# VHH binders against Flagellar brake protein YcgR (ycgR), part 36

Target 1, 263 residues: Flagellar brake protein YcgR (ycgR), of Thauera aminoaromatica (c4kar8)
Amino acid sequence: MAELSTPSPASPAPLDGGRGDELEKFTLRGARQILQLLQDLITHRGLITAHTGGGHSFMTAVLKVDEERGRVVLDPSPDPQANRRALAAPRLTCVTQLDGIRIQFPLVGLGEGQDKGRPALFAPLPAEMLRLQRREFYRLQVPLAHELSCLLKAEDLARKPVEVSARVIDIGAGGVAVVVPTGAAEFVIGGTLPACRLALPDGEPIELDLEVRNLNRQTQRNGTEQLRVGLRFAALPRAADTRIQRYIFKTERALNAKARGGL

## First folded at step 4 (VHH)

Design D49 (from pa4 with D99E; framework vhh_7pa5_2)
Fold by ESMFold2-Fast, scan of step 4:
Parts: C-alpha cells; structure tokens; sequence
Structure D49 (fold): chain B 263 residues (1-263), chain A 121 residues (1-121)
C-alpha cells in the first residue's frame, strides 16, 4: 500500500536547496579539490549510493578519474533496471562518506560503455561536491527502553487525516527514522507532514513539520512487516534543536560507557 | 581500534548453505545498524542485507529474499548471515559493514576484509 523507495534499506536522502545558504560553506568548487576528493574515494574504495530519482537508487563506486576526457568512470549496477533508470535520469545524486564526513555530488550526462573491456558508466566530472561533518548527519540508534515516539499527522488511502504514533528508531540533527505498521497511513517521498509531535524525555512534545525522505518495507524478527519512514526536520526552533542534541549526546555517552564496561 | 573480521566463507555446491560471521570490536556494537555487502567478479557492489542495532528490524535485497537471513548477537558482538539455497549467482566476496548513519544507508565508516563465497559444482 505505502509507496516504497528502492530495495536498499533507507535509501540515502539528498539534502535539498532549501538550506542552500547554509550548505554553500560546505561546497567544493575548485577543480583540484574535486579531483583530490574523487581520488580519495577511489583509494578508500568508497561505496556510493546513486539516486536516479523517484525514490530509486543503486550502489556504485568510482573506478577511475579520466582527467584528459574530463569524466569519471563508475561501476554499473548488477541490476539492469537500475542501469536503465540511471541512463534515463537527467541527473544522478551520489552520496557517500569518507573519514566520517558525508559527501554528496551530482552527475549529469551519464553514458555507458566499456573500461578495460568491462561494462562501465561514464559521466562528466562534477562541478561541485558537498562535504558535511558528522554533526550534520549523525544518527543515534534509539534504545528500545527509551520508548521514543513521534505522533505523525498524515493521510490514509482516501486522503482522510489520520494520526499515527510511530516508534523512533534513530534520531539526528537533521531528522528521525520511525517505524509504523504496514497500512497505518499513506506516505509519499517529498510530502510534508505538518504539526507532528516528537516526544523527548523531559518536557512537552516538540511540534515540528517533517518531510518524508525515505520509505522502506522491513520484516521484523517475528515475521511482522513494518514500514520504516525517514523524516527530515523541515525547520527547528533553536530550543528544540538544543533538546535533540542534548538527548543524542547523553545517550551516546551512556551507550559508550556501557560498551566499555561490557565486551 | 575499531575492527570487523568476517569468516565462514568457502566453496559450496548449488542448493547448499553457508553461515557467515562478522566479529566486531572497539565500539558499542548494539548502537549501529550492520549490513552485508557483496561484490561478484566483474560486477559492481551489491547491498545484500541490513539489521538494526537492536536486531528488531531487517531488510533484504530482492535477489536474496527468502533465502538469506541476517541476525546478530549483541552479547557476543557478532553479526551473522545464514545463506540457504545458494546459487552460482551468489558467488562473491562478502563484506561486513558498520553503517555510519543507518537512515542514510550506503554510508559506511568501517568494513571488514571480506570472506569469499564460491558456489559451483
């Protein structure tokens, strides 16, 4: 019933231009810096998730930078349908990480051919690459004992308003991932859920607008199917941002202390 | 200090089974979603399966659904992949990976050396 993203769990959500001014300071546009970063991805065998639009993505890696021809060479997907979507897409949005830093870049004008006798995808060198520090993308796995929930204001299949209490499974500075029973509501990637209520320890629930970024059907250990929904904070008051960050740091430190005391 | 060590790979005939293990050390294992990723000869990388930090949620690539089962033992800091009804197409080097940000799947901050699975008669 609910719309699914690609088979990959929680396909990475590209950051949008709504934060354009804030993201500009993290954007590389120097040719030398871009070439160095791409080379670092090759050296460290960085796995890249390439978004082809419509909630579809596939895994790839940079095989080579061809400076003379001004292009990057990428691994094609083992899924032929993913390759067809990629070649038909006006733009790929590539997301990866290096040394705990999130890296995102566009590729335009994708083509296919061969490299050293093997199938390959080719694209012109990106004109820009985004680098974000851990703080901007880190997600804390929420301990089950904390029973964090978010009351979602959504719609059912008939577009009738419905409220769904969803369990928060992870949380970061930019958003949360929640799980809901299959069929509880209809979610559309890019859709906004207004006036949702995030229940954090100490104090009243935080009212906030959430944007749906990812949808993934998952099977629980007991065989029950659930929908995982990735949600971005559309805007956060400073006080809410502070409370979320405090919760994340306190919980992470407590979990790290437990790990040190255990195995 | 952080380390992932895969084991359990080997050679098996079509229709056979293998159980892969990944021993984790140097971090709070239960706080991270863990994934299995494979690379077949001459093919690009393919995500296989992910399990949440608590083990409460799992997901699988369509190519392995119903045949593979991911699980974890947080008391032993170990990740598993039970592989049944193996096909020649499952031949690949299998990697254990710790996801940096589970919501942003495909972002890995550490992975192991891999364990080779070969399915042939």
Amino acid sequence: as target 1 above (263 residues)
Amino acid sequence: QVQLVESGGGMVQPGGSLRLSCAASGFTFSSYAMSWVRRAPGKGPEWVSTISGSGGSTSYADSVKGRFTISRDNAKNTLYLQMNSLKPEDTALYYCARELDYWESGTFDIWGQGTQVTVSS
Scores: ipSAE 0.149, ipTM 0.582, lowest interface PAE 5.1, mean pLDDT 80

Design D5 (from pa4 with S31T; framework vhh_7pa5_2)
Fold by ESMFold2-Fast, scan of step 4:
Structure D5 (fold): chain B 263 residues (1-263), chain A 121 residues (1-121)
Amino acid sequence: as target 1 above (263 residues)
Amino acid sequence: QVQLVESGGGMVQPGGSLRLSCAASGFTFSTYAMSWVRRAPGKGPEWVSTISGSGGSTSYADSVKGRFTISRDNAKNTLYLQMNSLKPEDTALYYCARDLDYWESGTFDIWGQGTQVTVSS
């Protein structure tokens, strides 16, 4: 029963609060840089997911930056209830991407009005904007020859503990995607799998806690079903983070060398 | 260099059909979930549909469910949206979007100018 397709909301979760200090080096605080980035979102018609709290969000876009009034103007949602929730929220967390770079910023003091005779939402310019490089969200597709696996500590349908050796199909700085045979275990989005073991080719397995982020039931052409599970790394130690990044860079380098040799 | 190029839009009458295409390049297409998002004149962006990397899972906005079908051809690095029983309210610029952030589901990376769909009598 846990082998269900997850809803596909246009509703990315805000970045983990425990990473606030880690993200300072990616935070823009200069007024000129903030104005330029907002203008880039307008130019590229960047789609923004605005989180209003309580698990609610809506899609918007920056219509313009009003420098004279010190505010940003946003497209209202086609859903009137989403607009009401936004106006009642003490804070919006806006998330978007440009060229694979994650952009996140807060808006406080949201109001409604009109721009050029059309309904619009407005808020003071943000004091800060997060801008993360493409590689922070890069996913390396794991070569089959590496036989990379993660031993998951989960529960079966009867809620009894089980260990599942899952094939790692991709890996990045923030987590892994694994494939699990149908019926092997039950997963709940937002649930934590404690003391899992990620086996990298060099060194001892990495013991870490994984948070279930998404579930996708996939049917192969031959009718075989598998469950793809997206798992976020919770509280990575420095040594583990270094090993994962080293594996990613080394594997990418090797794949690039093979591609050039095969040309 | 990551690129998504939308095509297939045009003008149709209510009840008509269109098939949109999105050609992807510069990344391993089959490992990413892909979405269609639209922006109607005078309105904010609206999520339309998403398909998993393998094509095994799909989801749709209530406004298009039963009328639109999302699909992909991983061998051709192409995403499709089959739009049937089109209504005037489907008039919008349609964007192809990549869900890039596997540890933060639903984050979209939007490319290109989109493709314009106009439904009028």
Scores: ipSAE 0.000, ipTM 0.297, lowest interface PAE 11.4, mean pLDDT 78

Design D50 (from pa4 with L100Y; framework vhh_7pa5_2)
Fold by ESMFold2-Fast, scan of step 4:
Structure D50 (fold): chain B 263 residues (1-263), chain A 121 residues (1-121)
Amino acid sequence: as target 1 above (263 residues)
Amino acid sequence: QVQLVESGGGMVQPGGSLRLSCAASGFTFSSYAMSWVRRAPGKGPEWVSTISGSGGSTSYADSVKGRFTISRDNAKNTLYLQMNSLKPEDTALYYCARDYDYWESGTFDIWGQGTQVTVSS
C-alpha cells in the first residue's frame, strides 16, 4: 500500500535520473556498483517507494538479487490493484534512501512469480542507478514529536491576506514541505510568500521568503483532504541557513543513534 | 480530465528551427511548473527545460542552453518550446510534463503522448 504522507508518484514514463548532464555525475552504470548498492539496500532493509505513474505508488523492498539470471526480486504490495498497476506500467521509478543518500532507479519488464514459495515481483537489473549526495536533494523527514511549524503569509480564495500555521513534514537545505487543510489559502506555483516564519527549536522563529514550487492534494484514509505544499527558500540569510543545517544535522544524528542503539 | 497534448513536431534539416506547443486542460495551468522531456530511440528520457508557473524562472539542460527557449501563455493554457540550431542529436519524441517536486525538477506526475522531432537531411 502507498502511504498518503508520501508525495505523489512520478508520471507513467518516469525519467532515468530526471536531468541530463547535471545528474550524470551521480549516476552509477557499472554492473558491480549496481549490484553492491542493491545488496546494501537488502542488508539495511531499505523501504522503497515504487512509482507506477498516474498518481499511484506502493511500498516495496528488494528481497534478493539473482545475479545468475540478472534479476532483482521485489516484495509485492498487499493490495492486488497496486500489483496489477505495476505489472501494466511500462516502467517503475523506485525511490529510497540509504544513510541520507537519495537512491532512484528504473525497473522495466516487471513480472510476477514466486520466491521460496511466496509471491514476488521480478525485474531485470537496472542499467543505471541514481545516487544523490547533493545537499539540495536531501530531505529530513521531520519527527512528529518536534511539532515543527511554519507560519505562512498567503492569500485566501478571495485574495485577502491570511496567515496559516502549516505543519512541516520535511526540511532540507533548499526548502520545506508543509501540509495545510484544503481551502485554507490559495497557492500559485512560482508565487512568493513574503516574511513567513519558520519555528525551529532552540531560538526565535526564522523570518524568510518562500517560493511555492509544487502543490499536491492528498486524501487521508478517513476521507479528509489536505494540501502538501513544497516551498523553496527564495533567499536565505547565512544565520538562518546555519540554524536550519544545525537542526537537520542534530535531528539526523539523533535518529541514526536511535536506529543503531535502540529502535 | 487532466491532459497534456503536444504538437509542432516534424522533420527539419540540421540548423533548422521548430516550435513545439503543449495544450493543457483539466487543471489550473498557472499553478504548475511545466517541463519538456525528450526520449531518443535506445536512450533513457532526458529532461530538456522547465518554466515556473508565473513564467518568471526558467532552466535548461546543458545540451540545449542557448539554442532552446521555453515559454508559456497562461491565458491560453499553453506551453511552448522554441528550438533553434537543431542538431541530429535533438532527434527524439518530445513530451510536455507537469512538474511535481520542488527538490528535483525532473519529477513529474503527468505528461502527454509526445510529438516527434526528426533532424536529418
Scores: ipSAE 0.000, ipTM 0.167, lowest interface PAE 11.4, mean pLDDT 77

Design D51 (from pa4 with L100E; framework vhh_7pa5_2)
Fold by ESMFold2-Fast, scan of step 4:
Structure D51 (fold): chain B 263 residues (1-263), chain A 121 residues (1-121)
Amino acid sequence: as target 1 above (263 residues)
Amino acid sequence: QVQLVESGGGMVQPGGSLRLSCAASGFTFSSYAMSWVRRAPGKGPEWVSTISGSGGSTSYADSVKGRFTISRDNAKNTLYLQMNSLKPEDTALYYCARDEDYWESGTFDIWGQGTQVTVSS
């Protein structure tokens, strides 16, 4: 037949040391945090892709955590060959997600046995777990000292052009959240704000189109009302994406260094 | 400017070999997982292979496992696909792609223009 084989769905590939500096800040090493995350995977019945090396993987799940013996119990593959590969592997790399957050952890010293009369795989508790928010959902809380602003080009209720300088409160790969005074402009969910200007510390303002994704009215403790506007980047140029990612990375590194300094 | 440029495609007979290359520029190449994706005439895109940023982890579609090898040279900002034991069903336009999400492979934010591979007798 001239037909190609049915494509296999792409399996999540493990993240590795090529991103070591970025990944370290998302790595959990606290025993309590690791135990809690594993329990969350049990509670939500999270499916795990376990990579055994050489391009091989199988689907599993954490059945339970044995805290006293310091081990996890995993559901074996229905394929006996996959289980044999797993037992022979020096390391399993386990990949899953919970509420859009990628979770990845190594298991070493895999064994097999029984749990309540059913076949099971056992491994010591991982010493570390990676917990990564998806890029489009990750938001850096912008330090007030950075005075980051976005000049919004919008319309008033009479459809007259207005420019509003809005303070950026968070920023991610997919957009920004800003605050504006209530009544400064008309915002409609799904509406586009063309040719807005995002001011980053390094260089000229970035010109970009923004789509309104959400609107939240907030009453401050002093009784003043502010509008929080969530804005998606539309057709973001590659150079602008690079500058935004650079700002996020540099700012996170500075914040992490400050936190580790204990001040 | 972020750019991916594929090369190395061509016509081969069944059982032949080709090596595809993808030259990357405008981003920190070693920080991204990279994938090969192909599109055969009249079909949707099919994921072929992924390699992690360091090159330490690779994965393959069942249709190419054992025949194709993905690799990268981070010093040269280049991705490779070594294709052996080629079959007529491997005929497709092959794309180099950068993973969009740093948390999961298979979501691509940057695609190259593609390089054509034709396997015929």
Scores: ipSAE 0.000, ipTM 0.102, lowest interface PAE 14.4, mean pLDDT 77

Design D52 (from pa4 with D99E L100P; framework vhh_7pa5_2)
Fold by ESMFold2-Fast, scan of step 4:
Structure D52 (fold): chain B 263 residues (1-263), chain A 121 residues (1-121)
Amino acid sequence: as target 1 above (263 residues)
Amino acid sequence: QVQLVESGGGMVQPGGSLRLSCAASGFTFSSYAMSWVRRAPGKGPEWVSTISGSGGSTSYADSVKGRFTISRDNAKNTLYLQMNSLKPEDTALYYCAREPDYWESGTFDIWGQGTQVTVSS
C-alpha cells in the first residue's frame, strides 16, 4: 500500500512532477482561487522555499499580489548570490505550507526592482498551484513501544462472530493497517467491520466502523505468517477524527525530534 | 491578524550567548507547539528546536543539543531561545514558527520575519 511520497516536514523538497496525472485533482487553475491562495500566504506570513535548480534554494515570502500588473512581489534573499541564481533560473519551484496543506507553484520570468523603495523580486502570476492536503496521504508508522491496538469485530471461517485484537502498524486520516495471525478471522475486501475499538494511548478507546480495503500476507523475522489488513474509517465522528489527528501529530513530532537528534 | 515577531539577534564572539524572543499575537498561543528554525546563506532551512503548547516537552537538533534551551511564557505569549557556547556555524537568520495542533508535526503554517545572529571574532 503505497501512499504518495511526500517529503518530510524538515525537508521542503519539491514533489515529483512525474506523478502529474495523480496530482491533477489537487491542482488549482482558476484565477480567483490562485489569487485567494496567494493572499492567504500574505495574511499568514507563510515562508516559501524557492528552488532554483542544481540543489540550490532560498527563503522568500509573498509581499503582495499586483493584480493590475498581473504579478507577485517576493522578498529577495539577503544573499546576493541566491538572488543572482534565481534571476538566472528558467523556473522557480516554490514550496510552502499553510495549515497542514502543502502548496507548490512555479514562477517563470523572474525580475528584480523595487516596491515602495525596498528591493523586491517580481514574477507573473502562476498559471497553476498545487494544493495537497498531506493528511489525506500521510501514514504514520506506529512505534512498537506504543502497543497501539484495534479490537476487530469480524467473522471466523464458519461465519461466526469473533473478536480479534490486532496490532496497528500504520495510521492516517483515512484509516489504519493492522496485523492479524493468519486464520484468526475472514476478511472480504469491501466488507464492513462494525463497532471496532481503536485504543489510543490517551483516553478511552474509539468505537469505529471499518471497511476492508486490502489484504497482504507477510512473514515475520521469527517465521510466523501474519495477514496485513488495510482498513478505511467508514464513518468517523469529528471528535474521533480530532483525537486520531492529535495522536498522529504528537507521534510524528516525537519521531521527527528523535531523527533531528532529540526525543 | 496572526503575527510572530522575532527579536534579540546580534553579533557575538565564539563562546558567547544570546537570548532570542518571539512575540505572538492573533491566536491562542498556549494551544500550539512552537519551533525555532534557522537559515544560513545558501542553505535550506534547518530545524533547531520545538516546545509543546504546555511547555511540558522539548526537542532539539543534534547540532545545538546541550547548548540551546527553548522555553515559553504563555501568560506573555512569548517564545524564547537561550543560545550558549555559540559557534561560527550558528550564524543564521532565526525564525520562530507555529505548528498546528491537529496536523502533521513539523509542518508550519506561520513564520516570523526572522532575527539575524552573527558569530565571528
Scores: ipSAE 0.000, ipTM 0.233, lowest interface PAE 10.9, mean pLDDT 78

Design D53 (from pa4 with D99E L100G; framework vhh_7pa5_2)
Fold by ESMFold2-Fast, scan of step 4:
Structure D53 (fold): chain B 263 residues (1-263), chain A 121 residues (1-121)
Amino acid sequence: as target 1 above (263 residues)
Amino acid sequence: QVQLVESGGGMVQPGGSLRLSCAASGFTFSSYAMSWVRRAPGKGPEWVSTISGSGGSTSYADSVKGRFTISRDNAKNTLYLQMNSLKPEDTALYYCAREGDYWESGTFDIWGQGTQVTVSS
């Protein structure tokens, strides 16, 4: 089925606003903060992906902020069809980033006009802008073929030290989820597992302290029970953080290539 | 520090060729997909081409397919855009851009200052 084409090789998906309470702490609502962030996008020549709905998007940039008229001015798409879709859309969802921070904001009431004789799109200033540390929310589902593991230093039911090699099932910049056999170790929410070792495919294992954040029992299709443990990175050196992000990027690129071209 | 520095732009006549280069520093170049994006007077930014971190896959905007070739040399941390059969409508400031994290795929987290390409007689 072929329906929608966009000029971008892959457009970022807008974040779900349905969990508004969870995102509220990252939402800017002050008029001066919004104006400053828009000005930062201009200063850094921020490239914006504008989603018009239905999988359509186009590349744009903020040309200026018109404080007197309370509006933002955007570069139109070179594709007239993309501009028609944008003008017809009830809302644009604009996504960009600055220095690893995801910025997302809605524009409602988009119109067409001119800036110094050149075509431009304009909309009222957004009432809110979402400013997220992108790494905080993203979780890569680890391919089974990678056999990625984390050696956990924990305690058994008798409080004796045990080492458990746990399979990593998802990973983000903030932590990992692992699965362990039921009874392999005792986990307490809020407890710290010191000096655990995360084995990535490229290079030496990363030594890190992990905090237990959640516990979920699950039954596999074969009837085997496993414990899924969510673990937060208590602190990461920048080098370790870079290696984890590199693994995530490389793996997603490979998964996206497989999704587009094969298995 | 993370930097992208473009070069190779200039003035050419229609039908001419140029090769753009982008020197990357401060990050593991081979771990990131890289793109070329252009901005022409009176037009919004237009994505031109992307190459995967390994160089194993490439994609192009319809307006440049068959005329432009993206490539990379991971040993030299350098991205290239070979531009053939140039048209006046290719006149733009050309940016080298690094693709962001997975959830911001298609959104760029760094790009250079750009290199100007002007195609006229």
Scores: ipSAE 0.005, ipTM 0.372, lowest interface PAE 9.9, mean pLDDT 78

Design D54 (from pa4 with D101E; framework vhh_7pa5_2)
Fold by ESMFold2-Fast, scan of step 4:
Structure D54 (fold): chain B 263 residues (1-263), chain A 121 residues (1-121)
Amino acid sequence: as target 1 above (263 residues)
Amino acid sequence: QVQLVESGGGMVQPGGSLRLSCAASGFTFSSYAMSWVRRAPGKGPEWVSTISGSGGSTSYADSVKGRFTISRDNAKNTLYLQMNSLKPEDTALYYCARDLEYWESGTFDIWGQGTQVTVSS
């Protein structure tokens, strides 16, 4: 079965600014932290995609940080049109990566000139930088007290439909890992489980399709076997993504506070 | 953890050849287009070449067409750039990049550390 689809360009970086409150824990606003991160970009020769608006961008890099004058020096594009667009833009949105961590920051008040006889772009130091670990790789270990569960629609050993309530043991932006008793259901790597229901502490269960990614058998201390199933979110509505991310951030903060309070 | 590691750079005379490699880890390599990008001394970054996730489609900058060939081995999670008929103008640090294919010249979200290519007489 195929559905008619309209081809469209991939979604551009940058991240949605309307989620600023959710992203606050990943936002650097300290001058020393910002200077250090910019220096790390120089040291690692990090290449930056600078978005000038209207679907336009160019590649650049931080050449140096002028702490005395409070500005960054950027490598201009070899394309003069890209440099003209950048200078005309009210804001550049700069996106890069360091060690799998997404870095994003605005530059306002871009100018051009020369640095040691070579063409350069200049901007005041950014007031904030977003340093966001790649969401799809982060997995929160779910506290047992939360009793997080997912109702799976699967098949038994005879290939008959069965519903299994599985305990969620970890959760990330890209999926969950659940535990089921051995023999409760049969799973096929690459198979899709439609219309499963993820129960979060706050609000209605989230209805979503899950793809089976991995299987691991584990023996518990009481001698019973459990099957750990890694499940990827096949299609995640924006509202569901927001609720899952909110749960992850809130729980991680609480766990970090509790770990330090144990002293 | 997502990582890209380039290798295979070195010094060659004009007209020589080099083969660059990029080892990818921490993501589903075959699901992403991959690109080579270079930075010459005193110049901005220049997109060099892109290959689709399946390897069925390739594109090249005009400056390297007919001389460079991009390829990949999805079983080994490795990207290659075969560089022939090298010119002094090809002297640059060469980067492997994961390409989102939003623009023809590339939209990159993951970069390697680079490998140096020097072409001199």
Scores: ipSAE 0.000, ipTM 0.236, lowest interface PAE 13.3, mean pLDDT 78

Design D55 (from pa4 with D101G; framework vhh_7pa5_2)
Fold by ESMFold2-Fast, scan of step 4:
Structure D55 (fold): chain B 263 residues (1-263), chain A 121 residues (1-121)
Amino acid sequence: as target 1 above (263 residues)
Amino acid sequence: QVQLVESGGGMVQPGGSLRLSCAASGFTFSSYAMSWVRRAPGKGPEWVSTISGSGGSTSYADSVKGRFTISRDNAKNTLYLQMNSLKPEDTALYYCARDLGYWESGTFDIWGQGTQVTVSS
């Protein structure tokens, strides 16, 4: 295994697997409720992580709900390999968040085609959607203008120390998602990266220990490979927690004001 | 076949303690973060606590911090929730959940049947 660490060794499980009674209290099954929730995801431009199995996933969005044909239309990945994996998968597990509520649903029978002359993926409407209230799942998409970075203390394939400056793309109460060039360092799911430094605006970098939770490889249009790394805060000092929460609140407030055309 | 079986619920008086257990099978338990989720009568589901695959990191809902402790025994494929200083508002059905995801926000499966905790005099 001379390649980068593989994503989590276990594939995402089916949503229920025939245990409907156990999950009934958390599950929406009404066609009207499902249609309304999908429409809410469109209205709020909700980003969806679609898991295709084997630790592989891609980001998508619901572009349209076709009630007459009983279909959802999804934004395809810019990575053709991700789309091939999705089309070959017997089931996608789709995960998203709306107003601090975690939403999860399966899509079965994925196809590809065109919507108004543009490439699209489509699938039958899901028969069920899981809706779970969990504020700690909230993730702030970091604005590119903030140039937020985290200096990772990692190892190469020969176990020699290396430092990698990684761009932070997502941040929440429990951790960050970063992007790094493929081959910049070796990451092992479950491994700890000690004494990393998170650079937030308005202060000194925060020193913290990070646990590697997941890895997602993606090829960009220019042929450059990048690795998206999900990192959990292993031990977060109270002062650091306060600064992270303030950054999230301040940024969310500014983004909401900008969306309303206010400054 | 993925299976989670919760146990240890029951009736206790306010200020009492209970220890919940969740027996896992059908997957590599140590590779996944695990969570406890509860549903109180008339309320939506509420996340309670999460523990990393190694057990090295834990997190808690503000409502239970300082009172509940999550732990795991990877050799026994078992997740635990020690609940101390129980309050009437802790009355709920408690579910064991597997986190497949991208740190806290990834794929979340609830595979257990739940165990009932009732806190009343």
Scores: ipSAE 0.006, ipTM 0.219, lowest interface PAE 9.7, mean pLDDT 77

Design D56 (from pa4 with D101P; framework vhh_7pa5_2)
Fold by ESMFold2-Fast, scan of step 4:
Parts: structure tokens; C-alpha cells; sequence
Structure D56 (fold): chain B 263 residues (1-263), chain A 121 residues (1-121)
């Protein structure tokens, strides 16, 4: 699944080919790493949601890893129909969490049998497992009320220096997405914008070097056109990283509290 | 806790319609752009459509423009894909996906199990 390309037909494809493989960075393929992670799931009694397709899933757990036979042993569902669906499925997508880390892996070639005289499901060891930290996969959609901005140090079409105040629309551990008026500055994928200033609530602007990662021209429902610029933190001082993470977690908590209060 | 569960697939005749749903749980749904991705047997994965967190912006693959409509209900944490004028070429397992930040273009961090759509007579 990690090889998916998602160019937007409403905007030009990114000049770097439009393909990322960011999931590759989080994919474990070493046999020892896979065995270690499966063993950690056993040790922590990790409950696994196994998706069998067609909107169907069931809860399972890894009972043991049979290293000699290259197999995992899984707890069958108490629902016989769930087990039949699992055995008929070409692929199971297994999803679990360990200490806030999302773990996902495929199982192919599921069979049934017995382990120590009890019913069990068996599958070959997965060839890969995804291990995603919340920090890596989470992006905060910036509340409009926060009015976050980033002052970009860029060049116009004539290569003259310009400063553009851009609205920050999302922010994560690795960067920000901003929107700018079409034509306000020239952006080149892979280019560095030095000494930009990110304004967060509660403090002085953070000075950052930003790398242009992607460019998307977006047309909104009302016909308004804007340029969305994805920017990576090229070098992030620890103090800046701490402030950004604090903002993200604090804002997420506040949003979650508002959602619960609306009950 | 974080899950995406697709439903609404099935068998339909060419020219027919289906509405796919994706129920999201365990995260702030409105904070993420969401996508539909499909994979036909023997083919690579194909991006189908994306919708912004607010629902204010949408985009579609050229192969489905004018036939498919993506939408979301943030109060119900649900993503939809309305599929009209279905063709045999639309036969695939359809996945709901949560998009990574824009600076990590072209990747997804969470997938559902998929829902099978078969278009045949």
C-alpha cells in the first residue's frame, strides 16, 4: 500500500514526481524486528482488530510465534462466521496499538487447526509491519481562530526578495502547510526558504529554514483559487520542536474537550 | 482505538450506482483530509478522490470525474463516496484512507480493510 501516488487532478502534480514513500520509513522488514514486535504484542496482551473485507472484522490476539515453522498463531473469534470469513479472505489487515504506537500488518494464507489441543488460526509470518508513532502521522488542522501565520522569505517571479505572510492551515512534527495568493512568490520543490518566521500563540515567532515539499493549486467550492504549499522543517532547534509539539498537544486536547462538552 | 471501517460495497450492473461509507473512530475526524483508494485484482493501487477536513475542497482522479462524488459528515465521523454510472473497470476493493500532512505528499497513515465493489452483468 505504501507505493500509492495521490496527485490531485484539481492541481498540477508535484514536480518531484508526486510520489512519496513515507510509509517506507515506518515499515519493518527484518525478520528479527518482526519477531520482536510480535513478541511484544504477546507480552502486552495486545488486542488486534483483524479486518477480513466487506466491512467485517473481529478481535484477535497473537497467542505465540512459531519461529521454526515461520508462523503466527492467533486466537480465533468466538463467532464461527467471523472465522469462516477470515479463512475465505485473500488477506487480513491486522491493526493494533502498543503504547500509543499504531502497528499494522497483513496476513495472507490463513489456516485453521489446533494449538495445545485448542482451536487456533495460523498464518505465515508477515513480510512487513508498519510501526507509526502518533508524532509522525498526526497533523493538526489549525483552528481559524488561532490565526497562525508564517512569514516566508521567498523570491518573486523576477527573483527579487519578497516577504509573504502565509496562513498556516496544518502543522505537524515535520512541517507546516500554508496557503498563499496565487502569484505572490515563486516556489520550487526542493528549494529552501531561509529564516522564515512561524508565529505561534504565546511567544515570539520561531525562526526556521523551510524546504518546499509540494505545491497544490486548490479551487474551493466558491471558485476561489489558492496555492497550498507544503513546507518541511529543514533544521529544527530542540526549543522550537518543543514549542511546536506543545502547541499541537495543547490544541488537540482543547478540541477533544470541546467535542466531549458538546454531548 | 483509531479505526476506519468501510461498507456499502456489493455487486451492481454496469450503469448502476453504489454509495460507500467509511466510519472513523479514535481520532479528531475533522482535522484530517480523507481519501478513497482502490485496488483491482492484478493491478496496482489507484487514488480515487480526496476531501479536505472541512469538506470545502475536493479532488478526483480523471477516471472518475463527473461520476463519483466524495463527501463527509463530521458530526457523524463518516466519509462517503457516491458512485454513479459504474463501469466494469470500477471493479475493485475500495479503501478509506487518512491522509498524512501535506509536506508528506502522496502517502496515507491509516487504511481500512476495504469494501468490495463488483460491476458485472
Amino acid sequence: as target 1 above (263 residues)
Amino acid sequence: QVQLVESGGGMVQPGGSLRLSCAASGFTFSSYAMSWVRRAPGKGPEWVSTISGSGGSTSYADSVKGRFTISRDNAKNTLYLQMNSLKPEDTALYYCARDLPYWESGTFDIWGQGTQVTVSS
Scores: ipSAE 0.000, ipTM 0.248, lowest interface PAE 12.3, mean pLDDT 77

